VHH binders against a7h7h6. Designs and how they scored, part 3

Target 1, 199 residues: a7h7h6
Amino acid sequence: MPSPAPSGLAPGFLVAAPALGDPNFAGSLVLMAEHHGEGALGFVVNRPGPVTVAEVLASVDEDLRRAAEANGRAGAPVLVGGPVQPERLWILFRPGGIGADAEGAVPVGNGLSLGGSRELLEALVRAPRGDPFLLLLGYAGWAPMQVEREVAAGAWVPLELEGSDLVFDVPLEQRWETAVRRLGLEPGGFLVGGGGASA

## First folded at step 1 (VHH)

Design f01 (framework vhh_8fcz_2)
Fold by ESMFold2-Fast, scan of step 1:
Structure f01 (fold): chain B 199 residues (1-199), chain A 122 residues (1-122)
Amino acid sequence: as target 1 above (199 residues)
Amino acid sequence: QVQLVESGGGLVQPGGSLRLSCAASGFTFSSYAMNWVRQPPGKGLEWVSGISGSGGSTTYADSVEGRFTIIRDNDKKMVYLQMTSLKTEDTAVYYCAKGRYGSWLTPSFDPEGQGTQVTVSS
């Protein structure tokens, strides 16, 4: 259904360029969940935080922490999703049955959904193998016209959301490099020489 | 400035129905997700339901799934909450709230209006 305003950058990724002088976003890959005339909202999907899934769950529910440990989910890092509301927990997950109809969950696109409910978290953690998920603390936000100006200035390079593998399957340490290659650019050239397009 | 005006609340018996309305002004209505949140007596705000800017996607709290329906009319700048099979636990002041950046998953909801009181009692 046609949007009344250009949605442009969501769903999709923003790939941080070397010109981005903010150390909080250096080498970042941002999943864009919303983009419209009044602003944008996204999540950094390649920045591990100082705590694991087990540590976050232990602060919420010890029984849930034990379930995560039993199902091999305890050791994964919780990501730093962005500087806005760093105490807020978000859940990115691949809808495949469990959580597909979860309370408050919304499709981002192409095998990727966003949620935040405790019920969703419990369902995903208790599933023996279930759908993949990531926990994130905080989000990245942009004021009206801000993300468009930053893209125009070369701080961010947009990348299409062709699937959810950059969020769930590609190792954290390789996500930015993999995204740069999917733009048709050489990561080394992008990092030091402005990253001219490779056809 | 953003203005949201809720209406349609009242006293109803358990099992009854009510339709709440929210009239919006001061922003590009169709560009924003809209939410219904409620505050039961002596408790904090609870998210109830959300609808995308286009109306193509809706979500509900587990406690109201199957009983409540959220609808919007972008031409009239209205959002509605159709409530059926009402329970005493649904007693609350109901507010509509604009989603941050168009998202109904905003971590906190700041009601702009006075709300509308729903009382479910025998």
Scores: ipSAE 0.000, ipTM 0.147, lowest interface PAE 12.3, mean pLDDT 79

Design f02 (framework vhh_8fcz_2)
Fold by ESMFold2-Fast, scan of step 1:
Structure f02 (fold): chain B 199 residues (1-199), chain A 122 residues (1-122)
Amino acid sequence: as target 1 above (199 residues)
Amino acid sequence: QVQLVESGGGLVQPGGSLRLSCAASGFTFSNYAMNWVRQPPGKGLEWVSGISSSGGSTTYADSVEGRFTIIRDNDKKMVYLQMTSLKTEDTAVYYCARGLSYWKTPGEYDSEGQGTQVTVSS
């Protein structure tokens, strides 16, 4: 029988606090996919990159780009997921027509799955059901005990993963503020350090 | 020190088959995507195929889809390109390239090997 280790911060979000000095993560909302004794892995889900889904698909297969344009998926930005392996393409999706455990996919939590295969990308782009997905380049990584220390220092505030709307439905520019409000905080007060900035 | 060594090239007739091999050393092979790229005589580099770090996912250029198969063996630190139904236009020097992605992406090809010559002619 498996004895699962405590996951603590995954699945969930980390909300960047004003005390966070790292320019790679200032004002960011991070989806935590893994948290264990050997470290943590997550994705910044509110930072648009310089290329669109159409541009990435065109570099893979021109037929896929046309399929994405036909179903209205071509214009979305590919996100900057983090500073580690910035050329690695990742796929976050909301399972529906595509199963959470499809080939090359790993369930992250309720309403979210992660993958990186061409087969998954093709299935999502051509999906009869139109399962939401978002593409990211790179990821955020933490060494053993590093993310725990940063949370304890007040650089990040954990937020439970209650659903996938912060990843797919809330507009990019509103994701950080929406997450702060879900923590029970007022974004203006949090930003200037009035209430809860020491947490 | 990252090292990639290609082998298996040669002269083959149109419609023939060849299997290229690439032996990797100096890095954690199972953490990286691997790609095959080629350079035809007098032309620039052309991406051919990619395989994910686990080997669970593969991609191919339209010109080789259905004819070439990319495979890896992480225990042996090898990547292979099985080529079938070869055409004269497949004539090129073939390179093994370590990548952070297995999709065709500008600027991702890192630590290319020495190359192996494939010549398809009657």
Scores: ipSAE 0.000, ipTM 0.141, lowest interface PAE 13.0, mean pLDDT 79

Design f03 (framework vhh_8fcz_2)
Fold by ESMFold2-Fast, scan of step 1:
Structure f03 (fold): chain B 199 residues (1-199), chain A 122 residues (1-122)
Amino acid sequence: as target 1 above (199 residues)
Amino acid sequence: QVQLVESGGGLVQPGGSLRLSCAASGFTFSSYWMNWVRQPPGKGLEWVSGINSGGGSTTYADSVEGRFTIIRDNDKKMVYLQMTSLKTEDTAVYYCATGKRFYGSTSPYQPEGQGTQVTVSS
């Protein structure tokens, strides 16, 4: 028999609180892709990196960069997904047609999927009005029990994954504030009041 | 134009230490991750270590974790690799690589600088 539905941290978001002192995560919104006994894995989805999709593609394949620019896919920033393996490229995408059954892709939840293959990247950038996608370099990793301790200490506030608009649709600069509001808190009060927790 | 100049390599015995340096110019150094990659004789490039723009976060290949330390100085536009407990398999030309150009795959990546030769032998 199935266990009661877990109130686990993945799939979901972690919203950085003022108590979090790590500069890699200050003011961040993290999409949690895995949470299990061996730790957790997630991606910061509101931290633009110094390069665009076009610049990443140019370092791999100049023809693919040109295809992405021609198809309107190239101007977005590649995000800093976290400090672990910052050289590794990850693809968060919303499968609609292209990539829906991509080999190696893993469902995250609510139609959101995670991949990393060149074949998936090529399919996504060559489709002018295809599946939305976000490129990230690196990921956020937690050792066993670490993320649970950080949540208990008030460093992170969990937010349920309900749709993928915080990943693809809400502007980067507004994602943390939007997530705070979805927690039922005011962003200004959260920053100044130490989380605005009710007794 | 991105320019990277590596130095500090040399001949060292197994168990020895070296500190590599990389001087960067031609881009906003403090805005980018910096990496070290290496090329052993007759082999392809392999990634070694990375450090974030502010210097507060570091990562390492499994083969060097616990032995190497990456450090940066944004005021001097320098990145360093402190290597200890060197092994013969660490013999390679070492290159620094800016996050502006290096995206995890060492192919088709071409290093910007000349590299610095590290040779570990008795």
Scores: ipSAE 0.000, ipTM 0.128, lowest interface PAE 14.6, mean pLDDT 79

Design f04 (framework vhh_8fcz_2)
Fold by ESMFold2-Fast, scan of step 1:
Structure f04 (fold): chain B 199 residues (1-199), chain A 122 residues (1-122)
Amino acid sequence: as target 1 above (199 residues)
Amino acid sequence: QVQLVESGGGLVQPGGSLRLSCAASGFTFSRYAMNWVRQPPGKGLEWVSGISGSGGSTTYADSVEGRFTIIRDNDKKMVYLQMTSLKTEDTAVYYCAKDFTYGSRPLWSDYEGQGTQVTVSS
């Protein structure tokens, strides 16, 4: 019997090793949303982009911008999710009161869901005590077997998704260091040592 | 299977009016925002207007603000574009699109159907 297909880096995180020289991914923490035989899809969740939620909403719907301002959501940065389709808007959210039944939303796992519809965005923005959400432009994509090879080469270190705090709660500038510590590594030692695991 | 069927285009004089219609099927219509986008001769796609799934929010490109009105009827699964004070620059094929657009470009957009031709000419 052939070995089973690689199970999955999704849902989970990839932590960029210091040796990873690609400027699109240096020092990044990637949330993996899909991993299967036809490739993988993820989002960099620690890279603020040049625009805020309010600026994205103002370009589309002034009423939604005002709702975001009233609900304290206007100032959040829209993240650079990755280099593929940098104009494509994605919504990562924690379903609870709103979004679990939203048309076009798909579960990522471990309490995370992914969507992109304007109706979902409107519902999340208008909920003053609603579910946390994160807007991203673009995504990280891997061809078949590519992410598995990059992990084997030490470019990425997989980290299990035990909760959504690295996506919504930990400050952006601390997410990579926090993820490294959850791997059982010291960030300073990891950076100087080239990203190797203990052993 | 998502299907969008546009109609209502035609030849009209500058300053005239037209109402475009889009009949939707194959998805839960009330859960999705709907957009109108257009393609002028020899140019790329230009976003024109959007309406939320509930109909509670509408947005317009600066070039059409105050002249066009987007309306939806969720019971009939229809979206409409009421166009007034038409200009020669409004000449384009108009498409109905499911989903979100950003700025003057489609992001997250599903375009289907042949569109409806609007020609504004004297």
Scores: ipSAE 0.005, ipTM 0.156, lowest interface PAE 10.9, mean pLDDT 78

Design f05 (framework vhh_8fcz_2)
Fold by ESMFold2-Fast, scan of step 1:
Structure f05 (fold): chain B 199 residues (1-199), chain A 122 residues (1-122)
Amino acid sequence: as target 1 above (199 residues)
Amino acid sequence: QVQLVESGGGLVQPGGSLRLSCAASGFTFSSYYMNWVRQPPGKGLEWVSGITSSGGSTTYADSVEGRFTIIRDNDKKMVYLQMTSLKTEDTAVYYCAARTSWYGTKLPEDYEGQGTQVTVSS
């Protein structure tokens, strides 16, 4: 039998703290999709990449690019989701339409789902009144106990996922600051060690 | 075609050492977090060790900490598990896996090999 798993960071966010020394994650907001005793997986949701949804779709299918333009989905940036598998495409979406029943999609929780299939991408792009979605390249991964140790060391501050607006609605450049404020902190104070360790 | 090919398993006495190898092909190896997972006879899968894409960080299950070392060579597209001070409870089929270390739901395109048998005799 599999060992019992510690969990509790997914679904949720990790807000990068000033103590975090990894340049891949400085100033990042990470959506935690999975967390249990055998590891964790998340996505940086506030780091725009160099290409748009239209450019990714053009490389897959020119008809899909045209559908995205027709449905107003072409101009959004594809995000850098993390340093692992940087060429792998991931789809975060809010299920409510065609995408809700897609094979291979898994619920993250609180109105979010995760997928990666071409069939899901096509269904989301072609639906004019379809679910909001976000494309990401790469992901953030943690081995067992690793993310727990990093949180304990003060590198990350957990924030509950109460809704999906930080993923789809808040502008990219404001997502980290908005998350910090939802922690009850002022971003300027947080950056200079606001609330630093007390005995 | 994505392939992970494990080798180096065999029969060894308690206290002995083995080096397992995993040869990867068909994907961008240097971008993947790599894991070793094992399945003892009559039991479920147990995570053993993981290594970040750069090799800058490693993690081990408590049962193997201090005895096993995970290493990768991105130029050769190889990941290794150096096993020392082997115990009878280390007897298992060992699998190389290109995924985050988690149990249950597999993500699309997680990659696993066919395994290599390690038997530690008394």
Scores: ipSAE 0.000, ipTM 0.146, lowest interface PAE 13.0, mean pLDDT 77

Design f06 (framework vhh_8fcz_2)
Fold by ESMFold2-Fast, scan of step 1:
Structure f06 (fold): chain B 199 residues (1-199), chain A 123 residues (1-123)
Amino acid sequence: as target 1 above (199 residues)
Amino acid sequence: QVQLVESGGGLVQPGGSLRLSCAASGFTFSDYAMNWVRQPPGKGLEWVSGISWSGGSTTYADSVEGRFTIIRDNDKKMVYLQMTSLKTEDTAVYYCAKSPRYLGSYTTKYDHEGQGTQVTVSS
């Protein structure tokens, strides 16, 4: 049986449940970066956005776009991180690799860090063997007590952040289902009227 | 070809208000985020505030959060900075600067080719 609303949802994941009525979050997997008395902040990590990495980098610097193409980074997707500030770029990354320790970045926890500077973006793209990173536009925000109420109402199911594979390694289209399976659930059974639909 | 013309500065008492304006020309205004940056006497450039290409997102330096408001008008190709509760520490030449569409406002090199507008806050 489900436990009461968890203490400290960050760092961790929220897995969208069928009870969630908000179309911005249907079928989403959210990485929680902050959770405190003044609210919570997270990023949807399984929703591809309307712009490519190449397009974002070209808007910064054509040389930066070329560097990304040369090192195979241009094909990485830019995600929709959430409905708040949908035009703002965020960088989720694993620091400690070549050139990845950056000014202005803040730790999320469990080896993950968050930034948004041009200097960080350039360092990550230009590094010969750069740390994994994910580009996101926008974020998910919750007012004080809001995320706790949504979890208590069954809209979200918390999942421990034990590794970063759901952020960097698992294919986008499989992240929600993989997270559901890690909760000990079958995705088809979790979705009411969804997966495995019969005629 | 890029031109940014700042105006609206002046002398004001601590606690006062000013509204700065920036008129942009020579580029597709709605393709760029816009920023206000300032240079206090004898110091380097400090980023103050940014607004996304559509005006849908704004960001502020911790030192001005809650006191300043950035607004843009894409039809008029203008960006504004409404300043309230001014402090002596806000004394600086203020410049507007464009930045890449998706980054908005970070510690980068800003293209500020105008002369700026002087804000002086003193008792």
Scores: ipSAE 0.015, ipTM 0.401, lowest interface PAE 6.6, mean pLDDT 81

Design f07 (framework vhh_8fcz_2)
Fold by ESMFold2-Fast, scan of step 1:
Structure f07 (fold): chain B 199 residues (1-199), chain A 123 residues (1-123)
Amino acid sequence: as target 1 above (199 residues)
Amino acid sequence: QVQLVESGGGLVQPGGSLRLSCAASGFTFSSYGMNWVRQPPGKGLEWVSGIYSGGGSTTYADSVEGRFTIIRDNDKKMVYLQMTSLKTEDTAVYYCARGTPWKYSSGLGYDVEGQGTQVTVSS
């Protein structure tokens, strides 16, 4: 069951500290969808995969690929959401009026929802007004108490989800840097030896 | 009050079949998705299958896809799970749960009420 303490990291972001990656490469930005006493689930939202939305849709339904191209979504990369079930497709989207009230969708919070059904994918792709969405393969999962311990150790820095712009509007290659700045930190300083937030 | 009553479990041999039933009352059944979740001995809840309101769309956990079929009858306020090619790993107490199907929650988002129905797959 959800409770205040176990739900503290979702909805929100985890910003990877430099120690989690090679200092020569950008760290990961994780959107936290679930945080409960029985574990946590999130999605890396700044790692482009090797295929585009059009390529994934073409393998499922050529008509759906054409609909995505008509709505300007075909060229976007499908993201690597995490190492768990890397073959499974998830959908992050803004729930709008038309095409977003599909079954199989769950609110994450602050104007962001998550789903994985073909019905939802078709509704979003075919929506004339074009609510934004991202496709992701795989997710990041944590055992009970694991993410809490990693945050306490300074491996991840929590950032509140105030809006969905880090997921849809900020370019992929700038998302980690932008998240670091929203923590009140300089990205260069954080990479060199930051670890706490200084306002 | 929301009431969900599961039935149809039993002992079956590997490769066998069972049909589970769930009778719903206390809410507008046709307005909600329905799910089957299970709890193997000594383990936590696992989401198994879901069916969206209206019955037009279904979704399954990877471990059961191709073997299980979820069906609903909105007039009778029933949801069913047709299980074929049963494996020893399918041994669990099975529960039905009201809610939008969520393949990725491992049952964490579902309120399980009632006694469930025991399925034992053993030779």
Scores: ipSAE 0.000, ipTM 0.128, lowest interface PAE 15.3, mean pLDDT 78

Design f08 (framework vhh_8fcz_2)
Fold by ESMFold2-Fast, scan of step 1:
Structure f08 (fold): chain B 199 residues (1-199), chain A 123 residues (1-123)
Amino acid sequence: as target 1 above (199 residues)
Amino acid sequence: QVQLVESGGGLVQPGGSLRLSCAASGFTFSTYAMNWVRQPPGKGLEWVSGISGSGGRTTYADSVEGRFTIIRDNDKKMVYLQMTSLKTEDTAVYYCAAHSLYPGWKSESFDSEGQGTQVTVSS
């Protein structure tokens, strides 16, 4: 059989290996949104930032902050999505509810969509049974061939995106460990250079 | 694309009144907070008033509170600024602005401003 065209790393996850020394990515789980000839783009989905959703909304519209509090969405941290354009706000969400499909939102795959509009943010916050979402500041970017080289060097371990539960359902502080287990590894063994019974 | 078109400015005497209008298109109007900002001659931008997407909450700069009223009509996609008891210090180009968190996070950043409408208060 001929080798398939490189479908690559998106949609999927990159799990930071212990050998990765970059402080921007140590211990991170990255959702890969794009991987093509011009590079790759992803988001760290397990790194809380210094502000909450309520603090973001309070700066924009007090009615939105109140709606977020009423709907139980105010206390979540806004995540640090990566070091590139750290002022840019992104919205990762699981569409299915009323008001989720705002103009400009695009599917990422396996029940995930990406947007960044004020309209989308307000629609998600105001819906009484709203779609789950994460707010992220910044993104992770790779030049052409860079992410492939980093994976080959053992800095990242790819994990298939089989669903959106690692983004929305698994608690933030457990996402890296859960991803390591889905690779068939024990987190403690992985951190100290072992990955279960081998050799 | 967000488009905002201001109108209603003009020359008025101190103590007079004007109503500014802003016609919005290109976005879901009811989900955006709307603001009026102004630029006096030789000065920077000054925030004047804001109204929530629902119209349920309004805020005003101390310099205009009690004299200006911000109103919106979501069915018509309009926001208005009713100005009374105008002072020479109110002379400025007035802009309406929609607030958004994309791509920026800064609360003082406005996603778009219209072309503006000139208000001149003079004797």
Scores: ipSAE 0.000, ipTM 0.118, lowest interface PAE 13.2, mean pLDDT 76

Design o01 (framework vhh_7ocj_1)
Fold by ESMFold2-Fast, scan of step 1:
Structure o01 (fold): chain B 199 residues (1-199), chain A 123 residues (1-123)
Amino acid sequence: as target 1 above (199 residues)
Amino acid sequence: QVQLVESGGGLVQAGGSLRLSCAASGFTFSSYAMGWYRQAPGKQRELVAAITSGGSTRYGDFVKGRFTISRGNAKNTVYLQMNSLSVEDTAVYYCAASPRYYGSWKSTDYDYWGQGTQVTVSS
């Protein structure tokens, strides 16, 4: 069967155009992991959820929670990755001591890998090198042609994946603003319906 | 026009080896994830191995260390090298293709399937 669209948005980011009705939120930043003819899959990487890494690990294995606490990883929030399968745990990590395509993982590109297995989670928590990782619950999914239509309608602005710092190093609350600035736009200008169009 | 054709199945004694091949046509093979699933009579279809378009691999728990999945993009073919075969490996083996970048553990993520090739391991 023919693919309805060329791959072009993954790997990369989608920067949400902010809703005028909610000035307290800068919008969402989505990491795009897949984009092909049968749809797209991504993760919101700037939306903290109600639970911590420690709480999720405790539900898996109390020994694993203790290991995360011992190495300073327990207090980080688990992110809300999107509305699809909100009970499913996903793992984004920066390869180092754990390889980009380690068991249960696939490279996303440019210093990012994605997985979801218990074995990968244990390996990352117990890694002697302290590889950065991010836990997410759920994902953002798009049907065939849906994400292309939403981009065309101005709901999302694509941003190149130039490195993994927006996922692991930039503080959560600054990720959307940092992404907007990397588009060459001012966040305040973007909030008034575009990239600083005047008059 | 999309076609997946498995070959290499047969009868083998326990401890032996087989190499399965799946020749693909009618789609851009290099962009697709490929998988091998198996189904024994009266059992559910289960993941044996999967390989992404980028070459990353996943294996079912009972075949890790014994089976190796690989792909030849120039030949539009995915392979499954099966070593140290046991009676429990007896099943019909299916080749599957997905337009998704990752190899999935869910059979529902694959939209093209081969007809299957029988592997029978005797004690």
Scores: ipSAE 0.000, ipTM 0.145, lowest interface PAE 13.8, mean pLDDT 79

